# VH-VL binders against q9vpl3, part 384

Target 1, 224 residues: q9vpl3
Amino acid sequence: RGKINIQRPKAPHYERARVVAVTQPKYPELPKAKSCFKTRAERTQQQQENPYNEIIAREVRNWLDHSRLVAFFHLSSITADDIFRVRVQLHKQNLHLKSYGSKIIEQAVKNTRYEAIVPLFHSNHCIVFSPDPEKTAALLRIVRRVPQMVLLGGIVEETMLSRNQLVAYAQMPGLHAVQAQLVQTLSQAPGHLIQQLQAHQNSFVQVLDVHAKNQMNEETPKST
Below, E stands for the ipSAE of ESMFold2; O stands for the ipSAE of OpenDDE; V2 stands for 0.75 times the mean of E and O plus 0.25 times the DockQ between their complexes.

## First folded at step 13 (VH-VL)

Design C125 (framework fv_imvotamab_arm2; at its last look DockQ between E and O 0.22; V2 from the best seeds 0.00; counts 0 for: placed apart)
Fold by OpenDDE, look of step 13:
Structure C125 (fold): chain C 224 residues (1-224), chain A 120 residues (1-120), chain B 112 residues (1-112)
Amino acid sequence: as target 1 above (224 residues)
Amino acid sequence: EVQLVQSGAEVKKPGESLKISCKGSGYSFTHYWIGWVRQMPGKGLEWMGIIYPSDSYTRYSPSFQGQVTISADKSITTAYLQWSSLKASDTAMYYCARIDYGEYFGFDYWGQGTLVTVSS
Amino acid sequence: DIVMTQTPLSSPVTLGQPASISCRSSQSLVHSYGNTYLSWLQQRPGQPPRLLIYKISNRFSGVPDRFSGSGAGTDFTLKISRVEAEDVGVYYCMQATEFPYTFGGGTKVEIK
């Protein structure tokens, strides 16, 4: 049983973290003297007006528009080093791991076909982009080794997929493989048909031969 | 491997026009910003501006606004910095660099630099 | 514009000894999203700048572990635990929290 490092408790599983976050007593925030702490709302409002957000939002939109595979992940207490390692692995597969603020993403997808992804970005998150939907299996393989990355869902070929659907998609043979199988099956069909046709012909010839032999035997006068 | 290759050194006279280039390779050129940085002889780094090659959106430093033009041709994965009329004070090393806002929020890869000398 | 002030201007260091460079910003570099976009760059003689540290303390790819970044708000530090001959050059801090992006004046690291 690995020594529970009490000094650096492993971040709870995403689901547990959500439960803990919801069950934490909301202590009434002491009236923070107006002067020192901009309210979260004020910070959020200032975030909306920052021209910088527009610039970053443009980038996010461009990634979304040009990616055939987009996967959304929750990050649970992942270290910078771990992220770096994962990034390197993903990059080798032409998978691009990016992290953007939730507000930036919201701005980027506002009034677009991607607006439905906004609810996925409530916590620390990252996005993986790829121009190749066939890399889904590779992505999942890499992420399986990183327990701190929890798959939330994704977009494949402009279709929103749940976590389970994305996993199922990764298990399916690639389109090319399926096409190849189909072609193979179709290529075998004529051969089978010819064989069947030939079989019938052969059978017919055999029957005729038997009939002819029988007729010849009947025509052989029993020389008494 | 990500590479930014800049055009060669330029020697010009005051009043001449100049366009230098920065070619990106080894990555998706349209997804990353390109910035230009000036370094005068023996001096520090100065941010000039940025361009998003996908749509050629550009932002300039106030100090360089109207003084230079940043452009890009995504078809050949090249960014440009140009002057309509060079001044002696434009003598400097010019660097292009890639910006990734999705991870580093800074200049992650740099070109080798283009030395521009403006002399009478 | 955010003014970035680096100290010292020059840092003569003996090989194998540690070096420390300070960078101060005129304003907080904490972005509205909670991140601080401070980077450290290294420029070796006759070479272009190279990214060393991003977001205060993260080492860029290929950067040795002898380099470390720390700080918060307006005060930032780059440390080299054991200076090597290849570490000679000028180091710059850069803020990317607000436009225009601004650089520190640079710190020249030299070998004694």
Scores: ipSAE 0.832, ipTM 0.917, lowest interface PAE 0.6, mean pLDDT 88
Fold by ESMFold2, look of step 13:
Order: sequence, then C-alpha cells, then structure tokens
Structure C125 (fold): chain C 224 residues (1-224), chain A 120 residues (1-120), chain B 112 residues (1-112)
Amino acid sequence: as target 1 above (224 residues)
Amino acid sequence: EVQLVQSGAEVKKPGESLKISCKGSGYSFTHYWIGWVRQMPGKGLEWMGIIYPSDSYTRYSPSFQGQVTISADKSITTAYLQWSSLKASDTAMYYCARIDYGEYFGFDYWGQGTLVTVSS
Amino acid sequence: DIVMTQTPLSSPVTLGQPASISCRSSQSLVHSYGNTYLSWLQQRPGQPPRLLIYKISNRFSGVPDRFSGSGAGTDFTLKISRVEAEDVGVYYCMQATEFPYTFGGGTKVEIK
C-alpha cells in the first residue's frame, strides 16, 4: 500500500473504481510498515498545499459573517439522540448548532479580530449561530436544560462578550437595550466613545487571553 | 422540512447540451453545500463535485473536471448540473445532495434523482 | 484517491436475522481533530440514497436503532440486528475525509 496515486485513465473515475472494488480479487491486506517515507520538506509542503480545511473554513466564515449572535460552548459527553433533540429545539428559534475542528476555525478567522476565539476550540465544543441577537434569551433557556453544554462566551453585533456579559445581555430587554446603549455611546464625546469601546474590547480580549494563554502556541508544521 | 427537488427525466441525443436543476427548500440554502452524484445503470455511486451557493465556489472530482459544469442561483435556491455536449456514456441517474460540514459531514438530504438518457 | 472496499457484494438474509456489512478504506479516514468522516447510506429499490449513519456510529434522524455502525482507522462495519422487509436495498459506505469523496461498491441486502 505504498501507492499515493491510483493509476486511473481519463475514463469516468467511479465506473473504474467500482469495477475494481467489486470485481477485484479479495485478499487479506498484507502487513505493511506504517512508516512515513516522505522527507520532512515534502511532508511540510504537502500539508501546506492541502486545501481541504480551507474549503470547510469557507462555510465557517459564511456563518460568522451572517450571524449577529454567536455563542461558544464546551460540550461534555452527550448522546447523538440528545444533541439532536437540542439541535431541533434550537433550530425552531433560528439558532444553528454547529461544530468544527480547531484548525478549521483558525483558518476561518485568520487575519480577523476574531483570532482571539481560537483557544476556545481546543476542547470538545459546539457553536450556536443566529442572525437574531434577540434570541439570546431563548438560547440560554434551552441550554439550561442541557448540562452537557457549558457557555464560554459569545459575540453579539460584532462585540465579543464574556460568559457573564452574555448572560447579562440575555436578561436585558433585548435589541432595544443594545441599540439604546450604542446610541448613547456614539452620542458621547469622541474621546469617551473611543475609550469605552477600547475598554470593552480590551477586557474581553484579556479574559480570552487568560483562558487560552498556555494554548495559543502554534505548531507551524505537523510531523508524524 | 429539508427538501431537494430535481428537474424531470431527460432524453437526449449525443452532442446536445443539457442543464438539470436541484431546488432546495426548508433550510438556509446559502449556508450548505450541494453535491452532485452520478449512478450509472446498475452501478454504484460516484461523487461529481460540490458547490457552495453563497459564493458559487465549486470543487470537482478529477474524473469530472472539464466534463460538466456545476452552478447555482441562490436567488431561487437552485443548483445546476450542465453538459455542453452529451455522450452516450452520460446515460445515468443524477442526484443532488446537501452537505453540512458543521454536523454530519456527509450527504444528509438527497434529491429524488434525474434520469438522463443519451441515445443515438 | 481513497478506495473504499465493501464486503460482501450481496447479502441474502432471512427476515428477522442479522446482517453485517464491512467497509475497508485504503488509508486512515481520521481527519483533523480526531473525527472520522465515514458514513453509511441506504438505497432502497427505485429510491434515492438516504443517510443512515454518520461519523462511524451516529444514527441519522429517523433511523431505527436496529442499525448500528462501528469501526476505526480503515475498518468499518454496519450491522442490522434484525432485518425487516423494508431493509432490502443496496448499502454504501462513503468517506468525506478528503477529496474526491468516494463510495464503496455497495452491498445488496436481499430476503432469501
């Protein structure tokens, strides 16, 4: 099994692969050394040139770009039936439960302000996306009955919120309160507006940095 | 309920063009990939390619690159599979199917299929 | 391309008896962050395929619990604990770990 590329003619791939798979003589797979025979340079280059994670990251970017509410959860062991029931309940509220690998998240948020969220995904996780920030209260109400989902924080209207800030946001009168606070902030003196926005941003980034500081190291290439 | 409804069966001659459709409903069409799968008569399944309707990004199986065109019109929640010049070997059942990389990582919902018959 | 090999090609089964279908991949299907993207599809006669099992062992919505999936690495199994008349059809394994996505050759389950 040292072959990387199956020799296939220009003919339709599936028809040839099906014929080979169905009619190929059956035999026990010979013991083969599971060694990597590629050089270090070839493995690094091949890893860099594999775009599969970037294709999936495109889906993640689309969810992020079209969601005014994003909530991050730690996910403990849960059955497929239980998580499916939660997903159905969330979907009824226009809340979309998803899970993506950390490498895919890193690629999706690269060169954006959201890079600070990457450490949240080094453990088992799920994300809830929604275009409706008013559904934050409904989200938290549904998740209260699901102890396997532990809220870590979120993003509302492009503002990163800690766990406590998101819970407090959910208890406000909804979108009207957020809009009123933003209007009041924008109506203040320009220097005060900059300070308030920077302070909220710095506080949230600092909380995220503390949670993930020992795990923000990146391993440029992977070796096996 | 998630549904993928495909256009009806087609009978064509070699050399003719053809465009078949797959209309999605019951979900946010632009957030999910649509894949196309061929099944030749009496044979198994072959992946042809995928499209992301949000931006029309496509990826083809090497066996089908240059043989067909996959496209989408997100305004009418419809994906398409096209041939510029059909061959008799294109006679098959063609399925569209949805992919959700955020949960199932597989073809979770399938269209009913479109039978394409190419005969001289 | 990852080659998916299914055995048996045909599985005649008495109603109420178990069936077991094997799928072997030409290389590991483990993807980033430890998930393995191996699915099982069922195609009843004259019908489109439908998803039964995703990520090796998770039943898709509405799939009866008599269907179960197992395996790791390169070896995977679909089991039907008690075959019913409605289970007649062709079963495919599929990998979505890398492009191109590939299917097994299919296993036809029949009532004998």
Scores: ipSAE 0.707, ipTM 0.860, lowest interface PAE 1.2, mean pLDDT 79
ESMFold2 (binder alone), look of step 13: mean pLDDT 92; pTM 0.940

Design C126 (framework fv_imvotamab_arm2; at its last look DockQ between E and O 0.26; V2 from the best seeds 0.61)
Fold by ESMFold2, look of step 13:
Order: sequence, then structure tokens, then C-alpha cells
Structure C126 (fold): chain C 224 residues (1-224), chain A 120 residues (1-120), chain B 112 residues (1-112)
Amino acid sequence: as target 1 above (224 residues)
Amino acid sequence: EVQLVQSGAEVKKPGESLKISCKGSGYSFTHYWIGWVRQMPGKGLEWMGIIYPSDSYTRYSPSFQGQVTISADKSITTAYLQWSSLKASDTAMYYCARIDFGEYFGFDYWGQGTLVTVSS
Amino acid sequence: DIVMTQTPLSSPVTLGQPASISCRSSQSLVHSYGNTYLSWLQQRPGQPPRLLIYKISNRFSGVPDRFSGSGAGTDFTLKISRVEAEDVGVYYCMQATQFPYTFGGGTKVEIK
């Protein structure tokens, strides 16, 4: 796309509910309900929002199910212009920065293998989706210059990784690089194929061993 | 480059069926919603409904529920709007447009429109 | 259904002068998860609509900075700081806070 415009009005102040009541209502105190009863306001808001929230949750589930790389970030205060610039940089790498409400994410992952991610969304957050797990290094390079985005962890090839495991994954030669080397080896003259395959088999085993070790790393019980 | 390309103009008689198309390109078709919008001659815009091409989940505006069918074929990245029996009051321009709930929360890209004319 | 009311219906403007379009909703557009999904669309003569502004005040890609959006709750404004010939067309506000999605009636911007 191109450079985003810098002239952006400040986000409008939410209109404070400074309502002037004509009279101060005096209501008789009603007995507390003895059943598990949502208030009238809660029921009305839930009835209006539930079908719409499910629409959005459907989109979140689809991103999760079709993204071989998912990264979760804590998001501290950041200007709309700055997050937009980050989004554009990520998009050029087929990395899709999305923001969904925490209730939407909880609904999206309910009764799925990803329920374990729900605790990550109790604070301000954002998510990066990509079909390309080899873009993990590019993701971390871009976000390194954005101190407002703090990596919490991710999912690579349907495996949940801690922050440290994801960073380690980004540093190693990727499976894509090993797979591409295998294809190149098969295209070479027959007399050299065995030597190249043996060398890349050892490299491939090394990559898998590092990957498996990183997947088995445990966070200290104090950190979750 | 995100593009939505719609099928050409149609001239029909009342009672005939019609299926118009909207082909998406330049993006992952199954990750984004497609909405349909009607514009009557000389009038404003009316939302008709949306579809999620990944699983063909649909939602209709109450004004259009039962009047049209929205569908998609993700293998050819195409969404459809269909009438089983056209009425003269269906004469309008019909647009498809894309929706992304994780970024813009609005119709970010639009097709060129398909003019449907239903005459007595 | 949320009714979206635009004023004025028509806005003849001298080239290079500002234009201001108002949009009022029949109820708050703030969703319980915190965002206000108010968009502005432009439809030039003979063309499909295009997105100008999303979430009240954010310019979509390729939209000149002479366009700005503001507002909160139920009251929203689109401003064009210096109207150019290419800005002729009909402008719509739209809410995506709840189904059904609804549009304002449109404001026609013309050069005097």
C-alpha cells in the first residue's frame, strides 16, 4: 500500500455519561433474586450481542485453523498511527495483525485444543496470524522495533510454544530451508546425490532435535 | 491487489430466475466475509446479507430473508446472489463487498456492480 | 434496527472550500467490547462505493488527508478540508455495530 497519513484526529473521547436526571428516582428495595438470574440490562445486551459475537468468533476460529504461525503479544499504550505502520510492515511479509475482544477469543476457542491460550487474553493484546511459519524470524525482527508489543508465545504447526521456544524456533534454520535443500539435492546429477543427502539428513536431524527440545521446555511455575 | 469482479448486466422478465456472481482475487478468499448491497435507481444503499466462504455460513438482513439466496464456491473464489423468481421491484444495482472484522470492520473493497433490470 | 440520519441532503461547495457532513444514529454505536464501528463511504458518479473512513476517524488506504472523521456515541462528522473536483459524489455513513447493517440516506457533494 503506501505510507499512512500522519494527520489523524485524536480518537474521540468516549462521551461520559454525565446525564442530568430530572428527578432522583427512589425505588423500594426489592428482595434479592433467589435464582441465578441475569439482570434485564445484561439479558438485553447478551441477546443483541450473542449472534454477532459468534459471527466474529467464526472468523477467529478460521484464522487459527488455517495459520501455521500464530503469535500472541501483550499490547501496551500505542498510537493508532504507530500500530498501523506495524500492520503494514507485517502485511508485506504475509503476517496479519488482528485485534479481537477477549470475550470473542474465549468464545472462539471454547471446547477446542486452544483453550489453554485464554489466560493470555486477560490484558491488552493483539495476535499475528500467518500461513508461513518460516516468517517467524521476520515477525520478531519487525516487532523488535516496537517496544509496545511484548511477545507472550505462539503456535507453530499446531504446537504451542512459549516465548523462549518461539524465539529459539526463529533462530534455527527452518524446516522450509531443509526441505528446499532436499528438493535441490534430488535435482542434481545422480553421482552426487548420496553425499548431499547424507549431509542434509544430519542437518535435518539437528533441526528436528532442536525443535523437539524447544517444544519440551517448561516455564517456571511462577510464570504462566 | 484485492479485486472483486462481478458478472455483467442482466435484463430479465418478472418470474425468471437469476444468479449473479462476484469473483474475489488478490487475497485469501476464505478468510474474509462477502456482503451484498442493493442500490435502487436513484436511491441509497441497503445491506442484503453476508456469507463466510470458508463454510458458507450466511446471515441475511430481515428485509431480504427469504427473497434471495447468498452462496459461495470457494474452489473458484466466487460468491453468488440468486433469485428464484424476479419481480419488477428487484430492478437495481447490486454490489458485492468484502468485510474484515479483525481490522477495518467495514466494507473495505467493492465490486464494480451488476445492473439487474426486470421489466414487464 | 439502528436508523442513520445524514444532513445535509445536498452540499453544493465552491472548489477549494471545506465541506462538512453530519451523521446521527438512533442509538449508541459503541459496542460492549469497546469499539465504535462507524464508517464513511464515497460513491463518485457512475462508480461503486469506496471506503473512506473506518472506526470513526481512521483513513482507509489511499484516502487523502483532506478527509477526516470525528464523533462519538450517536453523533459523527465527515469533513473535507478543501473540496476538489474528484470529490463530487454521494457520501454515506454506515454502522457495523449490530445487525442489520444500516446506512445513512446519503449526502450529495457538488461543485457550485
Scores: ipSAE 0.689, ipTM 0.851, lowest interface PAE 1.1, mean pLDDT 79
Fold by OpenDDE, look of step 13:
Structure C126 (fold): chain C 224 residues (1-224), chain A 120 residues (1-120), chain B 112 residues (1-112)
Amino acid sequence: as target 1 above (224 residues)
Amino acid sequence: EVQLVQSGAEVKKPGESLKISCKGSGYSFTHYWIGWVRQMPGKGLEWMGIIYPSDSYTRYSPSFQGQVTISADKSITTAYLQWSSLKASDTAMYYCARIDFGEYFGFDYWGQGTLVTVSS
Amino acid sequence: DIVMTQTPLSSPVTLGQPASISCRSSQSLVHSYGNTYLSWLQQRPGQPPRLLIYKISNRFSGVPDRFSGSGAGTDFTLKISRVEAEDVGVYYCMQATQFPYTFGGGTKVEIK
């Protein structure tokens, strides 16, 4: 009696297979949740008609108008916990991480100077706002540790910057630092000038002294 | 630290006017919404309305529309809830709370509450 | 208006035991953006409400990990894995998917 392999049962006889196939309870297909089959277009249209979006768009606009630093990020498979951690870190630096729907952003920036940012919001995105453009370096430092946040670009002092430009900006010394350096350089200029003037005077005195010494030596009659 | 500090308890008679306040501190007052919530004695929470302090845009619950006025003075980072004529039924605890649509999409920080008692 | 129904009304719990609160909405709380704006609030005796959970399952800052939220569509649950004495109070669910915002009736958590 061949050991019935319970792990690989022999296919039932054709007739039995037919009976089993016919007697299998046909479970009614679960009504496909209408929400799962809504075309992207239908979803988008429904988003446009929500009065709620207009209300929220007000907030987005206000953030844009009062921020001197705005950075746009793509979010790639980031967990809620990770976002929370990043948010806390950013908040400590007075950086505000916000997430809005693409349609809300579209409504917020429509017919404004910010309309050019709309193409950046095709997927999961977040925005970081700051009133202080000097926090750009801090922002990038924090985000560097979060591979799920990809910098797309930003706005600094009302100027749109590419990703590369924003990185370059973060590497530059702050305006105040540059100004301080300039002042320092300018303050050193008179000192250098004085030194140069003194050097010439000193050189002149030395030459005169040598000349005087030579004259004195010439006037000393060799007593023979 | 984000704080909402509300005005003190009020005892009023029916027909009197009242204006209570909610002062925000520790954050940019103009960037966040302020909502008011009523809690009658021994009862649950009721959403009254919200205001955006930046431009004073206001939305009310249908139940409170025309019954109260929500306002804000951004210069002193204060939101207000006011009645023109109080009723005994207005006796309740009133809370102000901050709303952030960009993060929580709800009330994240709450005031300590203002008890309003309306009795003849 | 969206009606929020909480069960049970009262939940007596032994210290260290788990608690579960249910919240049902009269309609789907899924927003057009795909997010569900359901929050859980805790109100301790004599205190204002405090945010515990936002967007179904996200813990607010400073909220202990013993609190967890779950659910989808119209059915939501708040769980406390180990009830502590400080957890005594009334818990509310709130929907912010549409105006007016609406709260559940509240669930009173008490220690046996």
Scores: ipSAE 0.775, ipTM 0.883, lowest interface PAE 0.6, mean pLDDT 87
ESMFold2 (binder alone), look of step 13: mean pLDDT 91; pTM 0.932

Design C127 (framework fv_imvotamab_arm2; at its last look DockQ between E and O 0.41; V2 from the best seeds 0.71)
Fold by OpenDDE, fold request of step 14:
Structure C127 (fold): chain C 224 residues (1-224), chain A 120 residues (1-120), chain B 112 residues (1-112)
Amino acid sequence: as target 1 above (224 residues)
Amino acid sequence: EVQLVQSGAEVKKPGESLKISCKGSGYSFTHYWIGWVRQMPGKGLEWMGIIYPSDSYTRYSPSFQGQVTISADKSITTAYLQWSSLKASDTAMYYCARIDYGETFGFDYWGQGTLVTVSS
Amino acid sequence: DIVMTQTPLSSPVTLGQPASISCRSSQSLVHSYGNTYLSWLQQRPGQPPRLLIYKISNRFSGVPDRFSGSGAGTDFTLKISRVEAEDVGVYYCMQATQFPYTFGGGTKVEIK
């Protein structure tokens, strides 16, 4: 009885092979692993998405162009309710919280002065817009209470600022306050100058008087 | 408060021209899209088109392309929907609505609607 | 065009009972950025539509907590936990993932 070679099973007889081939259960093709190739539908969807993104990009650009304050935030595990609460608070300060897709933002800022912001949008993010740069302090105050919103940077008065620079900016006295201080200082300056000038004149007169008195005393002949 | 106020009801004859208005207030009119939606009597909602008031960029539904004109005057924060020649089939309620792609990505505020009746 | 199909067409509900409305899209509403731009609108009799839910599950400002949205891909659901008299009207789903924007046929919610 020849040792059944388990490693090289003898090919079944032709007839048996045919029967086995025909009786092999056609197992439903395992769902073709999502071929690494985007399905035609996905490609078509992508193509259709392109014009759509351009339309939205227009909005993004308009916000950027007309905002004097723009702040970029990373969002970390924030709930919809939390976002809503923050949005309401921001809105009361005329701050507008917006969220756009990264590709939309990329398209919006392509070949513009804002192109440098693209690297900030690799993750979940939101943007706050305001027409008033004086609202920077208010913005930071509000978002400080929201640990899920991480400040990445921003634009103030057409200048790109880092996170630290934005914080520093928010700590500065408002332009109006600085102007008021300047006016006050300038208004006091003439008075101080006059005082200093008068002080020097008075000192000079005193010195002259002393000199005149001394000369008069020297001219008085000692009547021996 | 964000408000969209539309012009009053219109009764027209076939072949007449019509322009209805939608005035926005309580927000920056130039930063948000305005869309028009048709609702025929007893029927559902149909998207007609959108306009961006900042630059008057317009996109139409294929079904309404060439049938209507959407425009805006940003100086008076007003959007318009107009017909050159009305048909009886244009009888419907027309709504303007604001679109915010940065938040809702949909129609967040709606006008009260303008009823247009076209009858011989 | 993406076809939005709502079920049921009519939903008679007893006051205080929950209601559920389904919306199916003919195509996935997932945008390339991972967001799904599905909204739910409420239209009360004689009134304009009102936004209830945006991006599947987010309640719009002023919308009561009894309204909730869920779903993914092509299947979406609006739920009302406890129907009130003021909830009577027609509800629409809307997709804004691609042009043209399309609405569901509407679901009429009525009180039994």
Scores: ipSAE 0.871, ipTM 0.944, lowest interface PAE 0.5, mean pLDDT 88
Fold by ESMFold2, fold request of step 14:
Structure C127 (fold): chain C 224 residues (1-224), chain A 120 residues (1-120), chain B 112 residues (1-112)
Amino acid sequence: as target 1 above (224 residues)
Amino acid sequence: EVQLVQSGAEVKKPGESLKISCKGSGYSFTHYWIGWVRQMPGKGLEWMGIIYPSDSYTRYSPSFQGQVTISADKSITTAYLQWSSLKASDTAMYYCARIDYGETFGFDYWGQGTLVTVSS
Amino acid sequence: DIVMTQTPLSSPVTLGQPASISCRSSQSLVHSYGNTYLSWLQQRPGQPPRLLIYKISNRFSGVPDRFSGSGAGTDFTLKISRVEAEDVGVYYCMQATQFPYTFGGGTKVEIK
């Protein structure tokens, strides 16, 4: 009837056969003492929960798809009053504090470039979503006063950033000007849209990459 | 502040169609689910179904599957509940409510209700 | 369907005294590791329901701290530490652990 750790279990995550073949992940062997088949009740619960988890994953996917800023935090024990205060402060900046189960996040990012975020959710966590990446500095300022929220990393403009890269991104001068230039390019006549977007995206990526490299190099002292 | 404003009370005869509305404001309408809940006169609450306005994904309670249609128009931030042919047993108060799976995991904000009366 | 059973059906209470409402589910409400999606709603006379407590014990925004929730598995309790006149109404428990979502039958809290 098969092994408990089959290539398509939810823990580990199920994958499509074609995509899985490209990645070829290593599978752990189960201990001999745990060779029992799941009970009827356990199978029924899993069958009910899979479709329900996908409904919730739809919400997570929608937040990811419509948020140009996403920040991931480890959440330590915090009072209800304190987390409420933080949520209100964040909401005033169009920053939306959410928490979802780790299995739901796994389903939401399955077969996407964001699968790498899954290990961040093995413990208590929260996620902040926003449509405005310029609010990254405000987010970090608010959370600095909340030691129970520990920044793990983020996503900005569909690019995954480490903790240090996200901090560096928040400190970049002229980021608003780069974003405004991209929007102004999209307002030009149709014949220039594709060409100008590609040129400005390349310039934006180059500026961001240079700033990220400069921030990483500043972490290692150099003689000047 | 989050608000759900429903259309006004309806008085109908059996066999007529009806579409009632629920307009959301004060939040990102497409990022949250809308559910519909029936309360028959003098009775408790019954879940009818939910919709995700972003893509119109809908899930119905088995008791209401095929009895009503839930829809949404995200361009005007409005969800709908409709009947093709009303029955006298459809006389009830109907509420819309928002669901946030990322925080409350329940019906956090409710509309004021729409009283539907179906009588010969 | 998960059946939600509330007791008592009616809870007449003297102003300033505590009230306790019980809700029992026909099966465990634990959906994923450590998560139980049990909510409490209040419906004042002539008003729509409003959320009081979510995920067993979390108080929703604007809800006074005299309301508290507790429980686990299949047995849940809503407590009002000091009943005020504005607390008159019907209270419902609700589970969102699985479809279909189901409500308790309601508990009417009234001043005696």
Scores: ipSAE 0.798, ipTM 0.901, lowest interface PAE 0.8, mean pLDDT 80
ESMFold2, look of step 13: ipSAE 0.765; ipTM 0.885
ESMFold2 (binder alone), look of step 13: mean pLDDT 93; pTM 0.950
OpenDDE, look of step 13: ipSAE 0.834; ipTM 0.918
ESMFold2, fold request of step 14: ipSAE 0.788, 0.773; ipTM 0.897, 0.891
ESMFold2 (binder alone), fold request of step 14: mean pLDDT 93, 93, 93; pTM 0.948, 0.948, 0.947
OpenDDE, fold request of step 14: ipSAE 0.870, 0.868; ipTM 0.942, 0.942
ESMFold2, look of step 16: ipSAE 0.765; ipTM 0.894
ESMFold2 (binder alone), look of step 16: mean pLDDT 93; pTM 0.951
OpenDDE, look of step 16: ipSAE 0.864; ipTM 0.939

